# VH-VL binders against o46895: the designs that were tried, part 41

Target 1, 223 residues: o46895
Amino acid sequence: MGSNKIKNLVQYEIQDFVSLNKMDTKSHDSLNLNVSKKSRYLLHRVLTNQLINNRSGNACTKTRSEVEGGGKKPWKQKGTGNARAGSSNSPLWKGGGVTFGPKPRTFSNKTNKKERLLALTTALYLKSNNTKVINLDNLDFTNLKTRDLVIKCSNLIENYKKDQKILFVAEPTASGLWRYVKNISNVDLIYTTGLDLKKILQAHHIIFTCKALNDVKEVFNEQ
Below, E stands for the ipSAE of ESMFold2; O stands for the ipSAE of OpenDDE; V2 stands for 0.75 times the mean of E and O plus 0.25 times the DockQ between their complexes.

## First folded at step 21 (VH-VL; framework fv_izeltabart)

Design u5 (at its last look DockQ between E and O 0.01; V2 from the best seeds 0.00; counts 0 for: pae O 6.4 > 2, placed apart)
Fold by ESMFold2, look of step 21:
Structure u5 (fold): chain C 223 residues (1-223), chain A 125 residues (1-125), chain B 111 residues (1-111)
Amino acid sequence: as target 1 above (223 residues)
Amino acid sequence: EVQLVESGGGLVKPGGSLRLSCAASGFTFDDYYMHWVRQAPGKGLEWVGEIYSSGSWTDYNQKFKSRFTISLDNSKNTLYLQMGSLRAEDTAVYYCARESFTLYDWGPGSYFDSWGQGTTVTVSS
Amino acid sequence: DIVMTQSPDSLAVSLGERATISCKASQSVDYSGSSYMNWYQQKPGQPPKLLIYDASNRATGIPARFSGSGSGTDFTLTISSLEPEDFATYYCQQSSDWPYTFGQGTKLEIK
């Protein structure tokens, strides 16, 4: 059969977010990342399962799922004229029921958890050349303006383009950074307690805080 | 307009080395897996190997792994195939190809949606 | 390695008639409801051109006379009404496992 994964060391230079390129001595950190040999199919499988599980676990809404999945013509409204069959107030089928509704299944599964972690480490490896690690210890949020944050991001990222998505990965206690990141349309933030594979894959650039990098080492110990 | 242009082919003696280039344009190079595929005269197609264009991943048909190296020049959007210890059976047209899959388009399937015109390598004494 | 075997090695068909090419994989190329089988056309002096991906989906710009079918290990490319530009060599290719492998080719000739 053979091995389905390969362990790879990824090294990161840690930059002081305030000074950028002015550190007298540079420090480094690293991750050992398991990478699937079938990365593309793993990523597809895990993302698809995650989206299905989120819908099933977040809400038990049989009627909304049926409306989005059925044929187009049976849902046309018999009103006065042409009316758009929408999602918020759409009519149900003639008969409705639990025949096709969401069914509870085990959402916590050791195999799915192992696959999810392998997908995350695989994605991070594939994004490693577009990933940076920063130290936020010296950042004074009192004097920070949104424009200054944008400039610092553009200096971190070689050949940065404004249409590219930036994803910050931060420790849960980094609420000061969230206030500024949320105000910037092409920048998003996730916390190490809720790593999101879709956001990682969609990001053109990933920026870890030093503390977040240490957190993910612990998260990935489950592999 | 997606364009892939191979170059660097030519005549080389057995045991020699050659470096092929593939210049890419018309798409975001960093987003794609790029491949080398070869075709010996009168024969079918043979996959050589792949690289994710940011350079974080390579893999090879085991047949070539010890002699061939795939690499990138990120600043020039250029894919390379370094071939060493060449043999007569390495005589072929070498194509670069773009795979459909990207990390942003997570759908199923992997297929070669764009091909270059190829560059010919002849290994002969 | 997954071995891809095409049948026939060559096929002669008259213009306007149907051509059918078979491809058999040494093991299943299915995953999660999709078949990772692709078809390419190659004319003399040209690179391969994608026709069909994932067993049955036509690539952009490919005429409707081309269709693909099958799953698991058995796949078929059909050209419903041959035109002069269709005389070429056809290759199947699996992308289910590494190394990616191609069939040996089927040469389609005018009868």
Scores: ipSAE 0.490, ipTM 0.733, lowest interface PAE 2.3, mean pLDDT 78
Fold by OpenDDE, look of step 21:
Structure u5 (fold): chain C 223 residues (1-223), chain A 125 residues (1-125), chain B 111 residues (1-111)
Amino acid sequence: as target 1 above (223 residues)
Amino acid sequence: EVQLVESGGGLVKPGGSLRLSCAASGFTFDDYYMHWVRQAPGKGLEWVGEIYSSGSWTDYNQKFKSRFTISLDNSKNTLYLQMGSLRAEDTAVYYCARESFTLYDWGPGSYFDSWGQGTTVTVSS
Amino acid sequence: DIVMTQSPDSLAVSLGERATISCKASQSVDYSGSSYMNWYQQKPGQPPKLLIYDASNRATGIPARFSGSGSGTDFTLTISSLEPEDFATYYCQQSSDWPYTFGQGTKLEIK
């Protein structure tokens, strides 16, 4: 009876594996979330890797060989009273090259797929009490104004505050939702194809679409 | 095309002064060391001095340092050699030359890639 | 000052033959793996013309028959097969230290 109830509910909560085991009456159709005992460490690692991967490596300095000019010894080796110098492009000179300066590079750090999934499930578990599932099919978006969306969100989330971050998780085909969410400063939208650990962790409230939840279930429950 | 044209040579008495000019075309002096090199009749080549960066840097053969001055007028793209206290031994063809850089980062020197036709200075009583 | 000494002072060679001119520096003209020796050709009534720079590099427009070699204090200019226009005076020049100095010149004459 619980599974059918959840399917028919406009709003339902994500449940963790522990909660599913405690109540016989609870819907077995909820997202099962595994939590690692090393959850903090895992979350940190995966988050750090994500941040590293997002780094821009475009900083570029010119070495002495790349700086324009030079080629001529600035002065004779002896008899000038000056320090010996081989080139005006020396890093010792103003306007010279930079020694060991930044060069364009790629910051890439691969995260184990299993670790990533575990981190995501852990993060969702941590946010489960503040996670709601909504059926977009029941929502009339035809005349929905951004303001209306905020009102709907406020009704959906208990004790909603304007300064709290709301994360919408939608299916990739929910293209219309983006138009309404993009102008709301405290609302972010991600798709199931690109679950962002950082955004999940930063969110005060998470709202899944039914389709999105199903997508996530397929991925997470199969593991 | 890079061209260097010397002028100002002539006959001068010992103790006199003379100013030579080298007009450059096809390039600007800003990026080049410019040199004066002279050649006495039937003799070899002798380096006189150099200038760079619109006069910010000059260096001379010690033999000439007290008597000769090299200068540059960027507005005219002209190199000058002011000679004073001229002696008979200063009789020579005076060439202006452009020094070009090599690709070597550490290179102390380069080469004279362009020369003028020279101007003749004769010091005689 | 670095003294440049060329040998011989004069050289008579037949057309089509190989000519070799030596230049010795009183001290090394090498710096950081490069040799800063240049060779110039001068014909009567004309300014010097760059032939070789940095010991072994041919200047733009210089025929392949001209080659330079050497390092340190000993350098050689070689003309593999002499052409009529090659009869001139040749000068070596160091650009390693100031003052720049030239060899005394080698006059290449037709035998």
Scores: ipSAE 0.027, ipTM 0.490, lowest interface PAE 6.4, mean pLDDT 82
ESMFold2 (binder alone), look of step 21: mean pLDDT 89; pTM 0.922

Design u6 (at its last look DockQ between E and O 0.01; V2 from the best seeds 0.00; counts 0 for: pae O 7.0 > 2, placed apart)
Fold by ESMFold2, look of step 21:
Structure u6 (fold): chain C 223 residues (1-223), chain A 125 residues (1-125), chain B 111 residues (1-111)
Amino acid sequence: as target 1 above (223 residues)
Amino acid sequence: EVQLVESGGGLVKPGGSLRLSCAASGFTFDDYYMHWVRQAPGKGLEWVGEIYSSGSWTDYNQKFKSRFTISLDNSKNTLYLQMGSLRAEDTAVYYCARESFTLYFEGPGSYFDSWGQGTTVTVSS
Amino acid sequence: DIVMTQSPDSLAVSLGERATISCKASQSVDYSGSSYMNWYQQKPGQPPKLLIYDASNRATGIPARFSGSGSGTDFTLTISSLEPEDFATYYCQQSSDWPYTFGQGTKLEIK
């Protein structure tokens, strides 16, 4: 009764990605998301372990964290990066590439698989008000241009701003979508077989395909 | 430049309600926790609660959970504190404050890097 | 709740002298080798201003005469050479667990 997590049912409105008018389809789908009561501690621990594991095979002090952000500028918001003195003067930010290392007992190299799943569902809940679900069944990829994808995203997302990061979550069999998202600097794509906590946390908007949503229901219901 | 401006304070009777606003400028609600902190006359600071910039997460000092509600409106870049069942003890200056959400750069702790000037709430007969 | 106790409640110090303010937490505010204790300055009629974050890091624009130290449950704010502008009330604040809590404040008066 005093569990460290709370189950939350989150409903999503399903939208047709092709439609030029904003139809209310009255279709909904949902996820049961476990949310940690200590979300900041959990998310920090799991994210730090993800970054450590990414550099575990390296022989040097430099980490792959120098390439995080998709090979683009860091994701920091204009106000966030400018206002947080810790970001500018903290050894965690300016420690010469040795910020992440072995952290016994506090940051174990081994992150529990269940703990990782709780972090993912917690992060998705945190982003749930900025998450959309789309149906791709009617999309003709042969006629789709990068500009058209940008326009459709701007129509889908209320109060869309060009510099905001969009993360697509798609089923592994989604054909053609990666071809277009790779050409858009503020858009990224992950598959349901490779959910990534860092990318979820850095996204301003998340767009699931209907099939991707169905895929993750099975995974998240195992918690 | 980052600014936070509270408004909506005033004189209210015990048992009454009041809605405080915090207008943000120089930044938008993207990847922030926003907070309310109060200070009774001649007393120290007391954390009221928080909201994540998406609106999906709120948490409160349990002292206020049943009477106070935090919300936001991203289209107006504005944070709100709805206060009900007000008591004389709620007389205070109410501040809004900003916290950056950057888990991969910092630990789970937080500090309030920007504060508004405050709005005064007086609860008396 | 983590109770934050500051000492002293009030302190009078001459210009150019050293001031030391103590803050004791009812339980450790450490996580992963870092201490989540912050210090704020508040002048009359003004909002709090961040001085020190995570026990020992000076916020941007804070003079070097301000320093923070400590870990676990015991923390100290030091002003090495008091200036007239340092007349204020100082608060410690923990961010290790909810609810976030503040010390009761230490009023620094310049003799």
Scores: ipSAE 0.411, ipTM 0.684, lowest interface PAE 3.2, mean pLDDT 77
Fold by OpenDDE, look of step 21:
Structure u6 (fold): chain C 223 residues (1-223), chain A 125 residues (1-125), chain B 111 residues (1-111)
Amino acid sequence: as target 1 above (223 residues)
Amino acid sequence: EVQLVESGGGLVKPGGSLRLSCAASGFTFDDYYMHWVRQAPGKGLEWVGEIYSSGSWTDYNQKFKSRFTISLDNSKNTLYLQMGSLRAEDTAVYYCARESFTLYFEGPGSYFDSWGQGTTVTVSS
Amino acid sequence: DIVMTQSPDSLAVSLGERATISCKASQSVDYSGSSYMNWYQQKPGQPPKLLIYDASNRATGIPARFSGSGSGTDFTLTISSLEPEDFATYYCQQSSDWPYTFGQGTKLEIK
């Protein structure tokens, strides 16, 4: 739709696809979210992949060949009354190796770019009613205290509760915002370069900066 | 450097007892099987027995099991062979040997990688 | 007991020539794909010295002219080109089963 421009609005809401379809007049100034009913499976898939990719995979056990010791047969083959044994490092022994134990591995699962974008679009659509857009240019960060930010959030969000998660989405150049956000337990900050589906889905409220919204529009509306 | 030095050999009468010692340097016994091997004059090598893990494991040639005892003193890093009821046929050079295993090699084999110079035992009336 | 039989008992070979010593075990000394056969060299008045372990591996410091081969019950020690210092008695030894046993020895003499 329309070209992305920096808005001078203090606060505005994201328009969803449904709203845009109901109105003959397309608002070119809002994020247009295209959502399909069938996109639920994509949300699950992309989220699952994200979770899988976050696995460390560092579990490591030693096999019989990696365990220190062994080499010599523990006892003679016959005449001892014991079971036959080839090595003290056998998995059958206490202190022996582990058969088919965990080894370091990568759980990497690549997600298609289009699927990821569709999932993100869907997630934002679902959260659109709880999404606000703010102009950072109108915020004085020079004397802003963390408390002030909380107050600002409370003013922006109807029925604000401290236990609700707030997600800020900012442009990468908004370097000053993280300083204030990091100290607030229920507030997270992500950048447009790293939109996190999990965080979007977990958020009760989402706050976009104008620049962030424009960045997202450029990516989403060009598709 | 790994060194094994046997001592305690000498002349003994039949029926007598003798205690051989093997002093080890350059390593500790904790990780090695230690062996006694003897060689009669002009004859081949004969395995006597082994010890491992400060005496937790011992095994003997059946020929010697009733008469010989192998022991280890970790504090002195010394291996012992206590011989009893000695016979003329026990006349031999007695070697202590260290057994190593191929932990870092392809095979699980073992071999005697270090030997002492031996101590001579002569059993004669 | 595993009986180790070497052949020949004595071997006369000229300097620079190839020497081959055989060792036969009364039963297989193999386990888990490896052969528990070792070769030792002994000179008069000296203890045995390890030459070959696990049938075919040269011990540290052993010249390349020494090689071991074989599996199961039949093993061979080969000296490709004899040097003066190689004239000694050679023993095979199995460590597959207790008691450990040695061959009777092969005396390598200068022809």
Scores: ipSAE 0.021, ipTM 0.476, lowest interface PAE 7.0, mean pLDDT 82
ESMFold2 (binder alone), look of step 21: mean pLDDT 89; pTM 0.922

## First folded at step 22 (VH-VL)

Design v1 (framework fv_izeltabart; at its last look DockQ between E and O 0.05; V2 from the best seeds 0.00; counts 0 for: pae O 8.9 > 2, placed apart)
Fold by ESMFold2, look of step 22:
Structure v1 (fold): chain C 223 residues (1-223), chain A 125 residues (1-125), chain B 111 residues (1-111)
Amino acid sequence: as target 1 above (223 residues)
Amino acid sequence: EVQLVESGGGLVKPGGSLRLSCAASGFTFDDYYMHWVRQAPGKGLEWVGEIYPSSGWTDYNEKFKSRFTISLDNSKNTLYLQMGSLRAEDTAVYYCARESFTLYDWGPGSYFDSWGQGTTVTVSS
Amino acid sequence: DIVMTQSPDSLAVSLGERATISCKASQSVDYSGSSYMNWYQQKPGQPPKLLIYDASNRATGIPARFSGSGSGTDFTLTISSLEPEDFATYYCQQSSDWPYTFGQGTKLEIK
């Protein structure tokens, strides 16, 4: 019945990261985000495919630990090991492991791309109350210390709890940020050229740069 | 130790309105889809609608869409159901329920792992 | 809407005996290799209590005598050896498509 997705406008206040003041006046920017009505199943399917692809692209030992049904993974277990509901032998499409093999690259990319984009916009919408947009124009990387970055994050996020994960989404030209972020255990960074559903879902707070927000507008609005 | 406590039920005349509340504790309120489910006397369960606190996303059983509104107050960890244009057939026990799914735990399908005790709405002339 | 039909509507069974409750969906509730069918127990004056999720997974704290099975459109709840606390009304529920829908209920009584 009806459309599987609903487009929603999300508005963000832009804050200067250095001073945490609003720019000049109250500045805003926005995203139009498509949201799936079947968000839980979409997110589960796309993330499961991401975890399977990681196992296919690197050693099975890593993917086995990530696929194990712990409370933090998309897989919930009751004590029957790696089983999905209703499965007697294997929770996967045809069986465990790599029975399926990689999908055809051209067809898989097109089908997965539309579904993956909808999952990304759905996830971003569902986390919209925990998403901030900042302006980095006044940030001097030569004098920035790791502690200063942590303090600025704690001031940006109301009622910040130290065990919460923060994800920066930045434009590729902001490569200087990685040098500082890599040394902070609860802070991660992705670029607009490599949006990652797992990292977005695991983040308690998401911080876009203004330029990163502009990068994704064309991709998401043309969807 | 999840607790869901509904309140605001009572007797109301047809055409009237009523707002139900569900106070939540023992979990991070804005991580979970929250639902209203009702049960008419001597009858089965009927899904009313859902809300996701971290975005304000709502969806409704089409039967109620024009008359009922789900909302919340994150600062009070409280879910609301605003009911208008009430009819005799809206007489029921109204439950709030927590769905198992979170964005941090991408497990299997949706099921209601916690329920409140319910609050009774009676629509009678 | 997916219509959930339980059978029987009422069942009288002696303590220590086996009870079987069926639930049939008007269309498949399977998605991506899982069956989105849940079972709840409800006693008078109490809210529903989750027993089984995703067709066959026992919820935390539910005794081993409860089990679920089935896929597609046909599902079964089995209680292998009835105890006094098991006499209640049982509901199946699908979460495959919106609106979520419940079966009409099966009342399990002491024979």
Scores: ipSAE 0.495, ipTM 0.753, lowest interface PAE 2.5, mean pLDDT 79
Fold by OpenDDE, look of step 22:
Structure v1 (fold): chain C 223 residues (1-223), chain A 125 residues (1-125), chain B 111 residues (1-111)
Amino acid sequence: as target 1 above (223 residues)
Amino acid sequence: EVQLVESGGGLVKPGGSLRLSCAASGFTFDDYYMHWVRQAPGKGLEWVGEIYPSSGWTDYNEKFKSRFTISLDNSKNTLYLQMGSLRAEDTAVYYCARESFTLYDWGPGSYFDSWGQGTTVTVSS
Amino acid sequence: DIVMTQSPDSLAVSLGERATISCKASQSVDYSGSSYMNWYQQKPGQPPKLLIYDASNRATGIPARFSGSGSGTDFTLTISSLEPEDFATYYCQQSSDWPYTFGQGTKLEIK
C-alpha cells in the first residue's frame, strides 16, 4: 500500500559545543523524517489545537444566587410606584447577578497522536536547514557564563542576529543548560519530553543536543 | 533557463561499471528532488531512483538498489548515477529529471517538470 | 508497486479529431482529495515532456486542447483537436507511492 508520506533523511553536522571551530570534533548524524502529504493542513490543525488547549478558562461571573445580599424584598409589591422587584440581587439591577455569564471551563481539543507526530516531523523538516546539532559532553556548566553561551551561538549559527529566535532542544537531564538559556531573551529551551510545535515553527534556528536527537529518533521510529 | 545535461553513456561489457553524470544549470539542487529514469529501446519509462540534495537522502527502485548508487556534487551542481554489475537488460537511455511539487493546503503533488536529453548506455559483449 | 496500464497501446486518429487515452492504476492514487497522476508526451529522440500534473492541471506552455480528468484508479488524457505536432507517445505516471511507475505508453498516430 502506498505511503502518503514523503520520505526524507536529514543529515546533521555534530559540533562540539566547547570547541565549535575544531574540525576534528565534527561528526555527522541523521534523522529520518516523514513528511505528510497533508503537511500544511496538519501543521495548522495541530497548532490550532495547541493554542486552544493553552487557553485558560478562568472567566467567572456570579449568578443571582452567588451574589452576596438580597433575601429581603426591596419594596412592597404595590403602592410604591416602582416596578415589581423580588430581590436586590436580580440581574436587572446594577450589582446584581449575571444571567448566562461565563463560568470556568476547560478548553480542550484532542489531536490524534499520529497527526501530531507528523506535524512535528514536518516542522522539523521545514527547519532542517536551520538546525544544528551539538555535543555537550565536554561542556562545564559550572563555569559557563551567559555571555559565553551567546558567543557560542553566534559562532554556531551563520549570520546570527540578536533578534532571531533560537530554540534549544535538549534531553530532560540537561538541567544545567536551562540556567544559562533562561537569561537570553531570544533563546528558548524545550525538552524532548515536551516538543512544542509552536516553538519549533517560531524558531529561526534550532539547536539539538546529541542526546535530544537520539530521543527524537526513538520516538519517530516507533511510529 | 533550467537545463539538465546527461553524460557518461557508452558501450560497456556485461559485469562492468559505469558512472553517469547530470549537470544542472539555471537552478540549484536545493528544494528539489532529482531523479534518474531510464528507457530501454522501444520500451517505456522506468524509475531508477531519487536523491534529495539538501539532505542527501536517497531512494531506489528495489530492482536497482543493490547495483546502482545515486550521488551528487553540490560544488559542481552535478548528479551522478553509479552503475555496477551491468547487464544486457540495462541497455537504455538514461534521463535525469527534476521533481517539483505543488503546494496545496491539504498537501503537495509532485511531477517531473524538467528532463535532460538523456545519455545512452549499451551493455554488450 | 502500483501498476499503471494504459489503453490503447496505439491509437490512430485524424487531424482535427478528438483523441482519448486511458490510464488505469492497480490501486488508488488519490489522497486527501488530490489525484497524484501525471501525463507526459514524448517524441522520438526527445525526453518526456510534462503535459498534465495532479490529474487535471496543464503544465506551463501546454495548449488548452490538452486536458486531464479522472480520480481514484481511472484517468483520461484528452486532446480535443489534434494538431500535427501532437502525434507522439504519451505516458501516465503516478506519484502517490514509491517506486514511481509509468504506464506502458500510448502511441498516437495519424490515421
Scores: ipSAE 0.009, ipTM 0.515, lowest interface PAE 8.9, mean pLDDT 85
ESMFold2 (binder alone), look of step 22: mean pLDDT 90; pTM 0.925

